# VH-VL binders against Regulator of nonsense transcripts UPF2 (UPF2), part 2

Target 1, 187 residues: Regulator of nonsense transcripts UPF2 (UPF2), of Arabidopsis thaliana (Mouse-ear cress) (f4iux6r469to655)
Amino acid sequence: RLLQRLPGCVSRDLIDQLTVEYCYLNSKTNRKKLVKALFNVPRTSLELLAYYSRMVATLASCMKDIPSMLVQMLEDEFNSLVHKKDQMNIETKIRNIRFIGELCKFKIVPAGLVFSCLKACLDEFTHHNIDVACNLLETCGRFLYRSPETTLRMTNMLDILMRLKNVKNLDPRQSTLVENAYYLCKP

## First folded at step 6 (VH-VL)

Design p20 (from t11 with heavy chain S57Y; framework fv_tiragolumab)
Fold by ESMFold2-Fast, scan of step 6:
Structure p20 (fold): chain C 187 residues (1-187), chain A 125 residues (1-125), chain B 113 residues (1-113)
Amino acid sequence: as target 1 above (187 residues)
Amino acid sequence: EVQLQQSGPGLVKPSQTLSLTCAISGDSVSSDSAAWNWIRQSPSRGLEWLGKTYYRYDWYNDYAVSVKGRITINPDTSKNQFSLQLNSVTPEDTAVFYCATEIYDSYSYYYMDVWGQGTLVTVSS
Amino acid sequence: DIVMTQSPDSLAVSLGERATINCKSSQSVLYSSDNKNYLAWYQQKPGQPPNLLIYWASTRESGVPDRFSGSGSGTDFTLTISSLQAEDVAVYYCQQYYDTPYTFGPGTKVEIK
C-alpha cells in the first residue's frame, strides 16, 4: 500500500514523509519490496530519481541492505546493458546511469563504480555510450569534480572525454552533448 | 488504432537514391511510446531490418550495418510521417519495403505490431 | 549480429493436425533483468505484410486464435499450431528484438497435405 505513493513523491517533503512512514515497516521482506519498487522506476520518470536516492540515503543509516541491494541491481543492469549493441534501450541506459549518478551524490554509490562506468563508455565511445557518459557527467560530474577525493580523477576523465571528442568524427549533436557535459562539470 | 500508408516509386535506376514515405494515422510520429521502422524483403536476403527513428527526449536513429552510410530515416512532425532514403542503389537492393510500428510501455520495448502495405521497388536499368 | 535459423524450411500438414516450427538464435535472447525472451513470431500470406502472432516468446497477440502457441527460452523456440486450418497456410517467421540489428529467421512455409 505505502509503495503505491512512491511514484507521486515529486518533492523533498513528500519523499521524506513516505520515508518516515516506511521506517515503521522494519522487515526484511518489506525492504526487498521497497528495493524492487525503487529499481523498477519507469525509464521515462527521471524526475523521480533524485527523490528515490534521497529516500535510500535516509534509510541507509538503519537499513544497510536497502542501499546494498539497489546498488548491486544497478551495477548488474549497467554491465548487462553496456555489452548490448545499439539497441532501443537508450532510456533504460539513461535511467540506469542517472540513478547511479544521483546515488553517488548521496555517497550511496561509491565514486569508484561511477568511474568504472564512465571508463567503460569512454573505452567504446560510440552513439549510445556517448549519451550515457554525458548523462552521468551531467548528473554527478560537478559533484565529483568539486570533491577533493575525486577532483584529480575527474579532471583526467574530462581530459580524455575532450580528446575523444576531437579525435572521433562526432556529428554536431554528439559534439554539442559532449561540450555541454564538459562545461557543466568544469565551468 | 494506428495505420501506416506507404508511398514512393516502384522503379529506381542503379546509382540513384530510393525515397519512400510512410504516413501515420492514429498516433504522433513524436510519440514517446512508439518507434518507426523500415524493413525490406527479397528472395535472396529474406526479411531484413534496415533501421528505425524514435523520439525519446531527443531524436535517435538506429541503422543496420549493411546499409549504414547510405541510409537516412527522417521523421516529419508537420506531416506526421517518416521517410527512408537509400543512396547509391544497386540491383541487389530490389525488394518489397515495409514500414512498421514498434511499441514501448515505460519499461520495455516490444515487437512490431502494425505494418504498412509494402512497396515493391525494382532497381533496374 | 544475432543469427536466427528455422526448421523445417517447409512443412506439409493435414487439416486438423499439429504443426510444429522451430527457431534457434545464435545467442540468448533472454534478458536477465526482466526475465523476458525478446522473441516474436509473424505470419505472412502472399501479397500481405507480416502479421504479429506471438511476442515475448509465448504471449499471444490480441485476436490471434488460441490454436497458436509459442514456447521456449534462451536460444531455442517453438511455434505450435495445434489444429491446422485452411487459413493457416502461410510462411512463419521468428524475430529477435533483444538487440539491433533486429533479425528474422529465413521462414517456414506451412502447406496443406
Scores: ipSAE 0.007, ipTM 0.551, lowest interface PAE 10.9, mean pLDDT 86

Design p21 (from a5 with light chain Y102W; framework fv_tiragolumab)
Fold by ESMFold2-Fast, scan of step 6:
Structure p21 (fold): chain C 187 residues (1-187), chain A 122 residues (1-122), chain B 113 residues (1-113)
Amino acid sequence: as target 1 above (187 residues)
Amino acid sequence: EVQLQQSGPGLVKPSQTLSLTCAISGDSVSSDSAAWNWIRQSPSRGLEWLGKTYYRYDWYNDYAVSVKGRITINPDTSKNQFSLQLNSVTPEDTAVFYCARDHYDYYAFDYWGQGTLVTVSS
Amino acid sequence: DIVMTQSPDSLAVSLGERATINCKSSQSVLYSSDNKNYLAWYQQKPGQPPNLLIYWASTRESGVPDRFSGSGSGTDFTLTISSLQAEDVAVYYCQQYYDTPWTFGPGTKVEIK
């Protein structure tokens, strides 16, 4: 079936071809199956997230329930994970936040949700949340920093991030990670 | 198949650093489907997970709170192995140390090293 | 931390009889997103490392005899050994892998009557 081809779509041409073919499916059941397949992308297949986000953005014009279902699932997943300091595997948290960030660059995820996720991580700036915040910033931080609508809020969040780095006495790896994320957004 | 072989000294003096190595065959320490763990076992504490290292587009470490601040777990990709360093040891750190793999598909410890008894004594 | 407890501490069972070991977690290890119980069972014989028997609370590891079965959900779990054999004399540990630090039960020693 068409969904069996998703994991192999490792180029813009391949994902665009599959997207065109999928655009002709009209059932709500098939759209739910696609959303579930996209949401269940393997935690280690982060290279697929940009292609899946491109597919969602393309389908958004003809199948408006696809982006809304996917965004809701990602938001629900983030909220269930962010308050668990020592969740067993950081890969799930990173996949979740990077998918949110990739979808933000296509304007599928609203900037407000990204800022809510970032604030949640900064409010409990410890262990996995440090890596999650930095992955989010590396994925869409520069996009948000350069947008007139979000520049001011991004500047404020980046200032908070740098203050927390100094106050929390992070280890060298975490300190470097925060600095790299900051300067990637705001050179 | 996967095999884990441990090496390192069995006697460490109090306040010194305990160092152990786990050599991997049948898998890569850089495998994005595996994580590499250190676990110890003592009569007083039972089985106690200490931490892990794993590669997911970058290297990550997770450490148990009980040893955080004095533990380092490092991969060595050239030798296909990973190591444990535990600083400022006390007699309470005396235990049998195991390295173990957990796998992406089910997260349980499917392969274990043979174990190394480490005694902390002057 | 999630605290794991096991009962009984030790168990003496005649050859061919059923052995039942209980494990309890201080909080649920059922993850709602994938609907799986993040619980494993291990067997440890003297001088050996632990050996994985069961993962996801009820899935037998490849090569593990059918007489071993796991059951339960949420906070209460059971390992059953139907028709105990001589080679089953060991200490059995449950382990949660729901949240770090991963934690083990104190073990249940199974002996022949």
Scores: ipSAE 0.007, ipTM 0.550, lowest interface PAE 10.6, mean pLDDT 87

Design p22 (from a5 with heavy chain N61D; framework fv_tiragolumab)
Fold by ESMFold2-Fast, scan of step 6:
Structure p22 (fold): chain C 187 residues (1-187), chain A 122 residues (1-122), chain B 113 residues (1-113)
Amino acid sequence: as target 1 above (187 residues)
Amino acid sequence: EVQLQQSGPGLVKPSQTLSLTCAISGDSVSSDSAAWNWIRQSPSRGLEWLGKTYYRYDWYDDYAVSVKGRITINPDTSKNQFSLQLNSVTPEDTAVFYCARDHYDYYAFDYWGQGTLVTVSS
Amino acid sequence: DIVMTQSPDSLAVSLGERATINCKSSQSVLYSSDNKNYLAWYQQKPGQPPNLLIYWASTRESGVPDRFSGSGSGTDFTLTISSLQAEDVAVYYCQQYYDTPYTFGPGTKVEIK
């Protein structure tokens, strides 16, 4: 029943209330159900990702299998999607990468996974992967750039991104997208 | 009910541009749940997907490597249609050309145009 | 690119008998995130465009007779016509929509013997 309320949690207060109520559920089966519901967030419901990530971060202290299962599912999904060019995957790719980025800001997703995702997109610099990389950077790029532990690696990735933009002679829209993402991270 | 109606010349000379149009009724060319494809069929190559255009906050296109660099698939929102331009044609481009929709709910080609036989000859 | 192959090239079946067509992809078309096979089957009669029969490897398109069924997963797929009717004489194509470029099999011609 609680899982039916997830799509309606469009504020910090609403997701925190649901999270408190969920803390009374301590079975492994119920935690798997929650992870599945969070993972299967609709492709068009990007506004929910920050709230779902907040819920996962809150539950992580007492239910460590929730973040572990979700992160593994998201990583597996990214690896299956990054090489696909099909338009039917673009919404799924954006949902996937933004969820990874939101979870990174709560330290649920390790920075290494984010850098792995960025590198995969830069290694295969297609129109979809440009959008994916820029969505990831818009979501957590500044967070990683401002963190002493990841500043150098972020600087290197951003430099590669700008070099690829120039070498590939992207159209003005993609060039603007890359430039906006770059300066959002590194003003 | 969705219908796709094709129009364009059935004869094109070598080195010229092949141009076809697919008019859409029952759906919008800018629908965020559809993509608009061109497919050709010849005895030697069978059914061959050429490319697609689709709208997801921005227009995207994808083209088969076999025609990349000489193909453009262009939506026209005002006329609710999309077109195919294939440059520098050769006799090997002779085929029946189809437009087709793939839909987000099932991803397969659910509606097809009637087909246009295009012969490339001098 | 994903290469699609079909067998047999042609098949002659008596009215009321079962027809079986096989399709193989050079790599898996099973999508791990939704556990669906991105494979469709089409029927094409002379002078007509292909007509969608089956999507997701096994889901019948609306209006398609229940004698048509699809099965298989990953790289190996089958289209079955349980009781061949005269109107089923056509060429049948499998198609993957797992990745671009979308690719079709070479087709299997079904004839009445």
Scores: ipSAE 0.007, ipTM 0.578, lowest interface PAE 9.1, mean pLDDT 88

Design p3 (from a5 with heavy chain Y107W; framework fv_tiragolumab)
Fold by ESMFold2-Fast, scan of step 6:
Structure p3 (fold): chain C 187 residues (1-187), chain A 122 residues (1-122), chain B 113 residues (1-113)
Amino acid sequence: as target 1 above (187 residues)
Amino acid sequence: EVQLQQSGPGLVKPSQTLSLTCAISGDSVSSDSAAWNWIRQSPSRGLEWLGKTYYRYDWYNDYAVSVKGRITINPDTSKNQFSLQLNSVTPEDTAVFYCARDHYDYWAFDYWGQGTLVTVSS
Amino acid sequence: DIVMTQSPDSLAVSLGERATINCKSSQSVLYSSDNKNYLAWYQQKPGQPPNLLIYWASTRESGVPDRFSGSGSGTDFTLTISSLQAEDVAVYYCQQYYDTPYTFGPGTKVEIK
């Protein structure tokens, strides 16, 4: 029943209300159902990802299963998708990476996983992986750049990104996308 | 059924831009299950894939390295067509040009345009 | 780039006899995640665009006669016409769609002996 309200939670107040109500249904079966509902967010409903991540962060303090299960599912999905061909699954790849980025801002996804995802995209610098990397940077790059614990590694990754842009001689759209992502991370 | 109809000039002067269009019926150029390709064929090179455009979350392009930097493939959603622009042509670009669809179910080229012979000469 | 080669360059076969065309890719076109070979076969007659015969190395396109069959995996592929008909006189091309740029074989011309 409560899960039917998830797609309508388009504000902090609405997601927080649902989160509070969910605490009364705390069972292993209901936690698995919630994780599946969050993971199956429609690929076009990207604005819901910040609210879902907020819900997960709130529940993480008392229901360790929820963030653990969701992060594992997202990591498994990323690893499955990163090598798939360009004409397939770009919306799923973008939803996946943006969800990972949103969860990183709540410290649910560790920075190490974000850097692993970014490195995978830079190691195989295809058109889709450029878009995936840039969406990740747009979502959480500034958060990671501003954090003392991750600033140095973030700076190194951004330097690699710009070197690859110059060496690989990208088309104007891809070049602009990389430049926009780079400057979104740095003031 | 899907049909691809090509149009454009059959003669282009060296150093100028080759421009062709492919009109689509029976499918949408913005279909998230299709990609729209340009392929050329010459006796010396055989069948040569040039590039594609496709709509998923946003518009994407892939281009063959051999033509990268002088090729543009653009969709036109309002006319349900896509175009090829190939800059700085030489006589070596003389070929029969085909547009073709690859579909998510097949990934192979299941529908082709009729072909356009483009001769590059003065 | 993945380089495609075909053998023979030309083949003359009597009506009703078996025709066999070979295709080789410079690297595997088998995708481990879905266990599919990203290989297609096309038939081209003079004045016409190529026509899709086989996709996923062995799946026959709708409307294609069952005398056409594809086999092979990884780097080595075969197109077989079990009983050549007059209308099968054409050039046959293999094509990989494992990675961009998509690449085609040089073609095999099939003629009646």
Scores: ipSAE 0.005, ipTM 0.492, lowest interface PAE 12.7, mean pLDDT 87

Design p4 (from a5 with heavy chain Y104W Y106S; framework fv_tiragolumab)
Fold by ESMFold2-Fast, scan of step 6:
Structure p4 (fold): chain C 187 residues (1-187), chain A 122 residues (1-122), chain B 113 residues (1-113)
Amino acid sequence: as target 1 above (187 residues)
Amino acid sequence: EVQLQQSGPGLVKPSQTLSLTCAISGDSVSSDSAAWNWIRQSPSRGLEWLGKTYYRYDWYNDYAVSVKGRITINPDTSKNQFSLQLNSVTPEDTAVFYCARDHWDSYAFDYWGQGTLVTVSS
Amino acid sequence: DIVMTQSPDSLAVSLGERATINCKSSQSVLYSSDNKNYLAWYQQKPGQPPNLLIYWASTRESGVPDRFSGSGSGTDFTLTISSLQAEDVAVYYCQQYYDTPYTFGPGTKVEIK
């Protein structure tokens, strides 16, 4: 029942209200159902990711298995998809990486996992992985660039990204995408 | 080795829901390397892809814009099958319907069901 | 949507003769990141579903006779049957899987002269 309200939570007030109500359903089965519902966010509903991440962050203090299960599912999905080239799966790849990025801003996903995802995309600089890397940077790149503990690593990753853009002679669309992501992180 | 077997009614009245099922053997409907498609064929439209369902830690669907809003493709892991529901049918929906697998090795349709002629008439 | 066109609409070829079918896509189906053409060819006989012959524009599906070959890149593709056999009488379709919706050509009917 409560899970049916999840796609309608498009404000901080709405997601916080649902989160409070869900805190009273403290069973292992209900937590697994919630994690599955959060993971199943539609590929085209990217606007929900920040609210879902806020809910997970709020629940993390009371229900440690919720963030753990979700992060593991997202990491496994990323690893499954990063080497598969299916034009049809680009929406799933973008949803996956943006969710990882949103959770990183709430400190649910550790920065190390984000850097591992970025490195995987840069190591295999395909058109899909360029889009994935740029979406990740647009979502949490500035957050990581501004954090003292990750600034140096972010600067290094951004420098590698720009070098690859120039060396690989990307088409105008991909070149613009990389430049936009770079300057969004490092204005 | 992989076989797809279709079942469902061959006659549907206008405005009703067309419902077909595709049973899978030799592969799992929840295989993370496969996707499960519905395609129809008519003289007026030729071969037309309708949509697909696939499992990647959870179930996802992709639908053709031409049928989006009235189509649902659902897997059934317990029976190892997937289904098609097409709402509000018209005579224009009369076609031979096929289920088909695409697999990560080719992303092409390597196995097809036998086909089901569905006639939409009063 | 990517529009697929085939030529000719029908083709009559003598046994043992070469048959050539052309397919054109309205935009490139070559993905630069893996350098693969997202194009397949199918054979359909009356009363049967389509049968996969070729994927990635030129890779022959397991069990398909050597007389079938695919070539081309980007927007222009060809299916060649080097020595037509009686069992090759069928309609042949090209299909792009570069982007959704997946789209098929209108088909080319191959008959014996």
Scores: ipSAE 0.008, ipTM 0.492, lowest interface PAE 10.3, mean pLDDT 87

Design p6 (from a5 with heavy chain W59T Y60W; framework fv_tiragolumab)
Fold by ESMFold2-Fast, scan of step 6:
Structure p6 (fold): chain C 187 residues (1-187), chain A 122 residues (1-122), chain B 113 residues (1-113)
Amino acid sequence: as target 1 above (187 residues)
Amino acid sequence: EVQLQQSGPGLVKPSQTLSLTCAISGDSVSSDSAAWNWIRQSPSRGLEWLGKTYYRYDTWNDYAVSVKGRITINPDTSKNQFSLQLNSVTPEDTAVFYCARDHYDYYAFDYWGQGTLVTVSS
Amino acid sequence: DIVMTQSPDSLAVSLGERATINCKSSQSVLYSSDNKNYLAWYQQKPGQPPNLLIYWASTRESGVPDRFSGSGSGTDFTLTISSLQAEDVAVYYCQQYYDTPYTFGPGTKVEIK
């Protein structure tokens, strides 16, 4: 079946080939199955997220259900996880936020959702939220910083990030993570 | 009440460095809620933003591309002021220079210095 | 850079009458995430620095008379003085703070006829 080939799509050519083949199976049931398969990407397979996002972007022009359903599922997952300190596997939180970031670079996830996620993490800048915020910035922060529509908001968010680094008394690992994320966005 | 008071020479020779200072009262140059700007005004170019300095975790500066490489804006926390240095001036730099505050609640320039006319002439 | 334009270049209005000034930006200054227009209006009288009148396109600065109002969104903005008074003779500037470099319109001179 086509969907069983998703984990093997580790190049642009492979994901594009699968995307083309999928277009011949266009039905509401098949679109829901695809969205579910993409959403359930293994939490350890972060390298697949860019390819899955490319597939979604390609399909977005003719199958608007796909990006809409996936974005809603990712947003719902983020909101359920952001307040669960020490209760969730960190890998699940990182997979979620990196997928959101990858989809943002294809303009599938609106910048407003990314800023909402970042603000939620900055509002409670402790524990996993530090790693989540930094992963989001590493994934799409430079894209948002370089885009005229989002440069101002990114500059403001990065200012808040560095202020929080100083006032929250972060450990050396967390401090380094914040600095790396910041300078990746704004070298 | 915030007040900005400017000082510096009104005449500079071509190729020299233009240096102006803006003294702040009623706020701090290291306030994490404000940024401190230099703007100039000439008949030919109108109002032109030159750059800003602001403090968050450290001191940051942003400069307009038109003056980048010739401009330095520095805060002085001890004197609660910030300065403008513009190198290698030409007659085209002749303008009234203003310092101004933007506040992070609205980003607009809510307080301005009185202005300093700087003439670049031999 | 975002280019700001204003119309008219100059405007003569009788005391008590309405003055309307238009401002256009070369690209949208509406930030979709916070739904705010990053646009301000300033008043400048001879020998004085500009004075802030309006920010966020329509929010009046504290101390500014309610005869001044701002409207518009995206790329097209208007400053209205509902009943011109003698003290309102000045040059008015729009300014975007959506992106650096911050840029100003060329100004509109308001005079009494």
Scores: ipSAE 0.005, ipTM 0.452, lowest interface PAE 16.8, mean pLDDT 86

Design p7 (from a5 with heavy chain D58E; framework fv_tiragolumab)
Fold by ESMFold2-Fast, scan of step 6:
Structure p7 (fold): chain C 187 residues (1-187), chain A 122 residues (1-122), chain B 113 residues (1-113)
Amino acid sequence: as target 1 above (187 residues)
Amino acid sequence: EVQLQQSGPGLVKPSQTLSLTCAISGDSVSSDSAAWNWIRQSPSRGLEWLGKTYYRYEWYNDYAVSVKGRITINPDTSKNQFSLQLNSVTPEDTAVFYCARDHYDYYAFDYWGQGTLVTVSS
Amino acid sequence: DIVMTQSPDSLAVSLGERATINCKSSQSVLYSSDNKNYLAWYQQKPGQPPNLLIYWASTRESGVPDRFSGSGSGTDFTLTISSLQAEDVAVYYCQQYYDTPYTFGPGTKVEIK
C-alpha cells in the first residue's frame, strides 16, 4: 500500500508525509520491503533519488538498519557494475551512482565510499566509467569540495580527473562532460 | 509491430566513406528502453557487432575497437532513423550490414533490418 | 573480449530427429547479482537476417515453436531442436550480451540427412 505511493512522491511535502506514515509500521519485514522498494527505483526516475534519500535520512535516526541495508546494496551493485561495459545499460549505473551521491549529501553514505567509487572509475577511465564519475561529481562533488573534512581529497581527485582528460583520447561528448563536472565542483 | 528498413549504396570504392541508414517503424529511435545497433557479416569474420546508439536522458554511442576511429552511428529523431558512417573503407570491410534493436528487458537483438550487401571494390 | 565457440561446425539430422548444438564462452556470462545468463540463440536462413530464438539462455522468444529449447549456465550452453522440421534448416548462432563488444559464435549449420 504505502510503497505503491513512493513513485508519486515528487516533492518534499509528499515524501515527508509518507515517511511519517511509514514510522507507524516499525517491523523488520516492512523495513526490508521498504529498502528493496527504494533500491529498485525505476531506471528513468532519477528525480526521485533526492526524495528517497531524504526519507532514508529521516528514518535513520529511528531505524538504523534501513540506511545500512540500502548503502550495502548500492555498494555491492556499484562493484558489480564498474567492470562491466554494457550490463543493464548506462542508466542503471547512473541511477546507482547518483543515489550514492544523494545519500552522501545527507551523510548516510560516508565520504570514503564516494572516494572509493570515484577512484575505481578513474582507474579505468574509459567507456561508461567516465559518465559515472561525472554524474557522481555533479551530484555531490560540490558538497565534498566545500566540506573542510574532504576538501583536500576532493581537490586531489579533481586534479587526477583533469590529468586523465588531457592524456586519454576522449571523444567530444566525454571531454565536455568532464569539463562540466569539474567546473561544477570547483570554480 | 517494429520494423527496420535499410537503405544505402551497395558498392563503395576503397578509401571512401560507407554510408547506410536504418528507418524505424513501430518504435521511437529515442525510446529509453531500446538501443540501435549495426552488425556486419562476412565469411572471414562471421557476425561482428560494430556499435550502437541509444537515448538515456541524453544520447550515447558505443563502438567496437575493430572499427574505432572510423565509425559514426547517429540517430535522426525527426526521421525516426539512425545511420552508419564508416570511413576509409578497404576490401576487408566487404560484408552484409544489418541494423538491429536490443531492448532493455532482455538485451538480445529482437528485430533486424533486411540486410545490405556492401562490396568494397575499385 | 569474450570469445564464443560452437560445436559441431555442421550437423546433418533426419526429419523428426533431435538436433543438439553446443556453445562455449571464454568467460562466464552468468551475472551473480541477478543470476541470469546473458546468452541468446539466433536462427539464420539463407538470404535473411538472424532471427531471435532464445534469450537468458533458456527463455523462448514469443512465436518460437516449443521444439526449440536452450539450456546451460556459466560458460557451457546447448540449443536443442527436439524434432527437426524442414523449415529448421539454417545456421544457428549463440551470442553473449554480458559485456561489450557483443560477440557471436561462428555458427552451426543444420542440414537434413
Scores: ipSAE 0.020, ipTM 0.605, lowest interface PAE 7.7, mean pLDDT 88

Design p8 (from a5 with heavy chain Y57F; framework fv_tiragolumab)
Fold by ESMFold2-Fast, scan of step 6:
Structure p8 (fold): chain C 187 residues (1-187), chain A 122 residues (1-122), chain B 113 residues (1-113)
Amino acid sequence: as target 1 above (187 residues)
Amino acid sequence: EVQLQQSGPGLVKPSQTLSLTCAISGDSVSSDSAAWNWIRQSPSRGLEWLGKTYYRFDWYNDYAVSVKGRITINPDTSKNQFSLQLNSVTPEDTAVFYCARDHYDYYAFDYWGQGTLVTVSS
Amino acid sequence: DIVMTQSPDSLAVSLGERATINCKSSQSVLYSSDNKNYLAWYQQKPGQPPNLLIYWASTRESGVPDRFSGSGSGTDFTLTISSLQAEDVAVYYCQQYYDTPYTFGPGTKVEIK
C-alpha cells in the first residue's frame, strides 16, 4: 500500500510525508521491500532519484540496513554494467550512476565508491563510459570538488578526463560533453 | 500512427557529402523511448546499419565502425526530424538508404521510411 | 562484429505448407542480465522497406499473423511460417541487436512452388 505511493512522490513535501509514515510502519521485511522498490525505479524516471535519495538519507539514522542494502545493490549493478559493450542499454547505466551520485550528495554513498566508478570509466574510455563518467560528474562532481576532503582527488580525476579527451581525439559531441562536465565541476 | 518520410538528393558525386533527412510524424525525435537509425541496402553489402541518434537525458550517437569518421547523424527537434551526412562518398556507397525507429522496449526496427536510392557517380 | 548467416539462400514451398528459415550468429545474442535473445526477423517485399515480424527471438509484432513464429536461443534461431500464403512471398532477414554494429543476415528468399 505505502510503497504504491513512491512513484507519485515528485516533491520534497510528498517524499518527506511518505518517509514519516514509513518510519511508523517499520519492520525488517518492509525495509527489504522498500529497498527493492527504490532500486527498481524505472530507468526513465531520473527526476525521482533525488527524492528517493532524500528518503534514504532521512531513514539512515534509524534504519541502517536500508542505505547499506541499496548501496550494495547499486555497486553490484555498476560492476555488472561497466564491462558491458558500449551499445548495450545506456538508460540502465545512466540511472545506476545518477542514483549513486545523488546518494553521494547525502553521504550515503562514500566518496571512495564514486571515485572507483569514475576510475573504472576512465580506465575503459568507451563512448558509454564517457557518458556514464560525465553523468556522474554532472550529478555530484561539484559537490566533491567543493569538499575539502575530496577536492584534490577530484582535481586529479578531472585532469585525467581532460587529458583523455585531448589524446583520444573525441568526436564533437563527446568532446562537448566532457568540457561541459569539467567546467560544471570546476568553473 | 508513426510515419517516417525521407527526402534528399538521389545523385551525389564522388568525394562529396551525401545528405538525407527523415521527417517524423506520430512521435517526437526527442522521445526517451525511441532511437532514430540510418540503414542502407546494396546488393554487395546487403542490409547495413550505419548509426543512430537518441535522447536519454542528453543526445547520444552510435555509429558503425565501417563509416565512423565519415558519418554524422543529427536530430532537429524544432522540425521533428533527423539527418544523415556521409562525407567523402565513393561509388561503393551507392545504396537504398532507410531511416528507421527502434523502441527501447524491444530495440527492433518497428517503423521504416520509404527508402531513398542514392547513386554515387560522376 | 557479430556475423549473421541464414539458410537456405532460397526456398520454394507449396501454398499451405510449412516454411522454415534458419539463422545463426557468430556469438551468443542472449543477454544474461535480462535473459533475452536480442534477435529480430523482418519481411521485405520488392520495392518496400523491411517490415518487423518478430522481436526477442519469439515475440510476434502486433498485426503479424499467427502463422509466423520464431524460436531458438543463443546462436541458433528459426523463423517458421506454418501454412504459407501467397502474400508471404518475400525475402526474410534475421537481425541481431545485442551489440553494435547491428547486423543482418544475408536474407532467405521464399517462393511458391
Scores: ipSAE 0.007, ipTM 0.538, lowest interface PAE 9.4, mean pLDDT 87

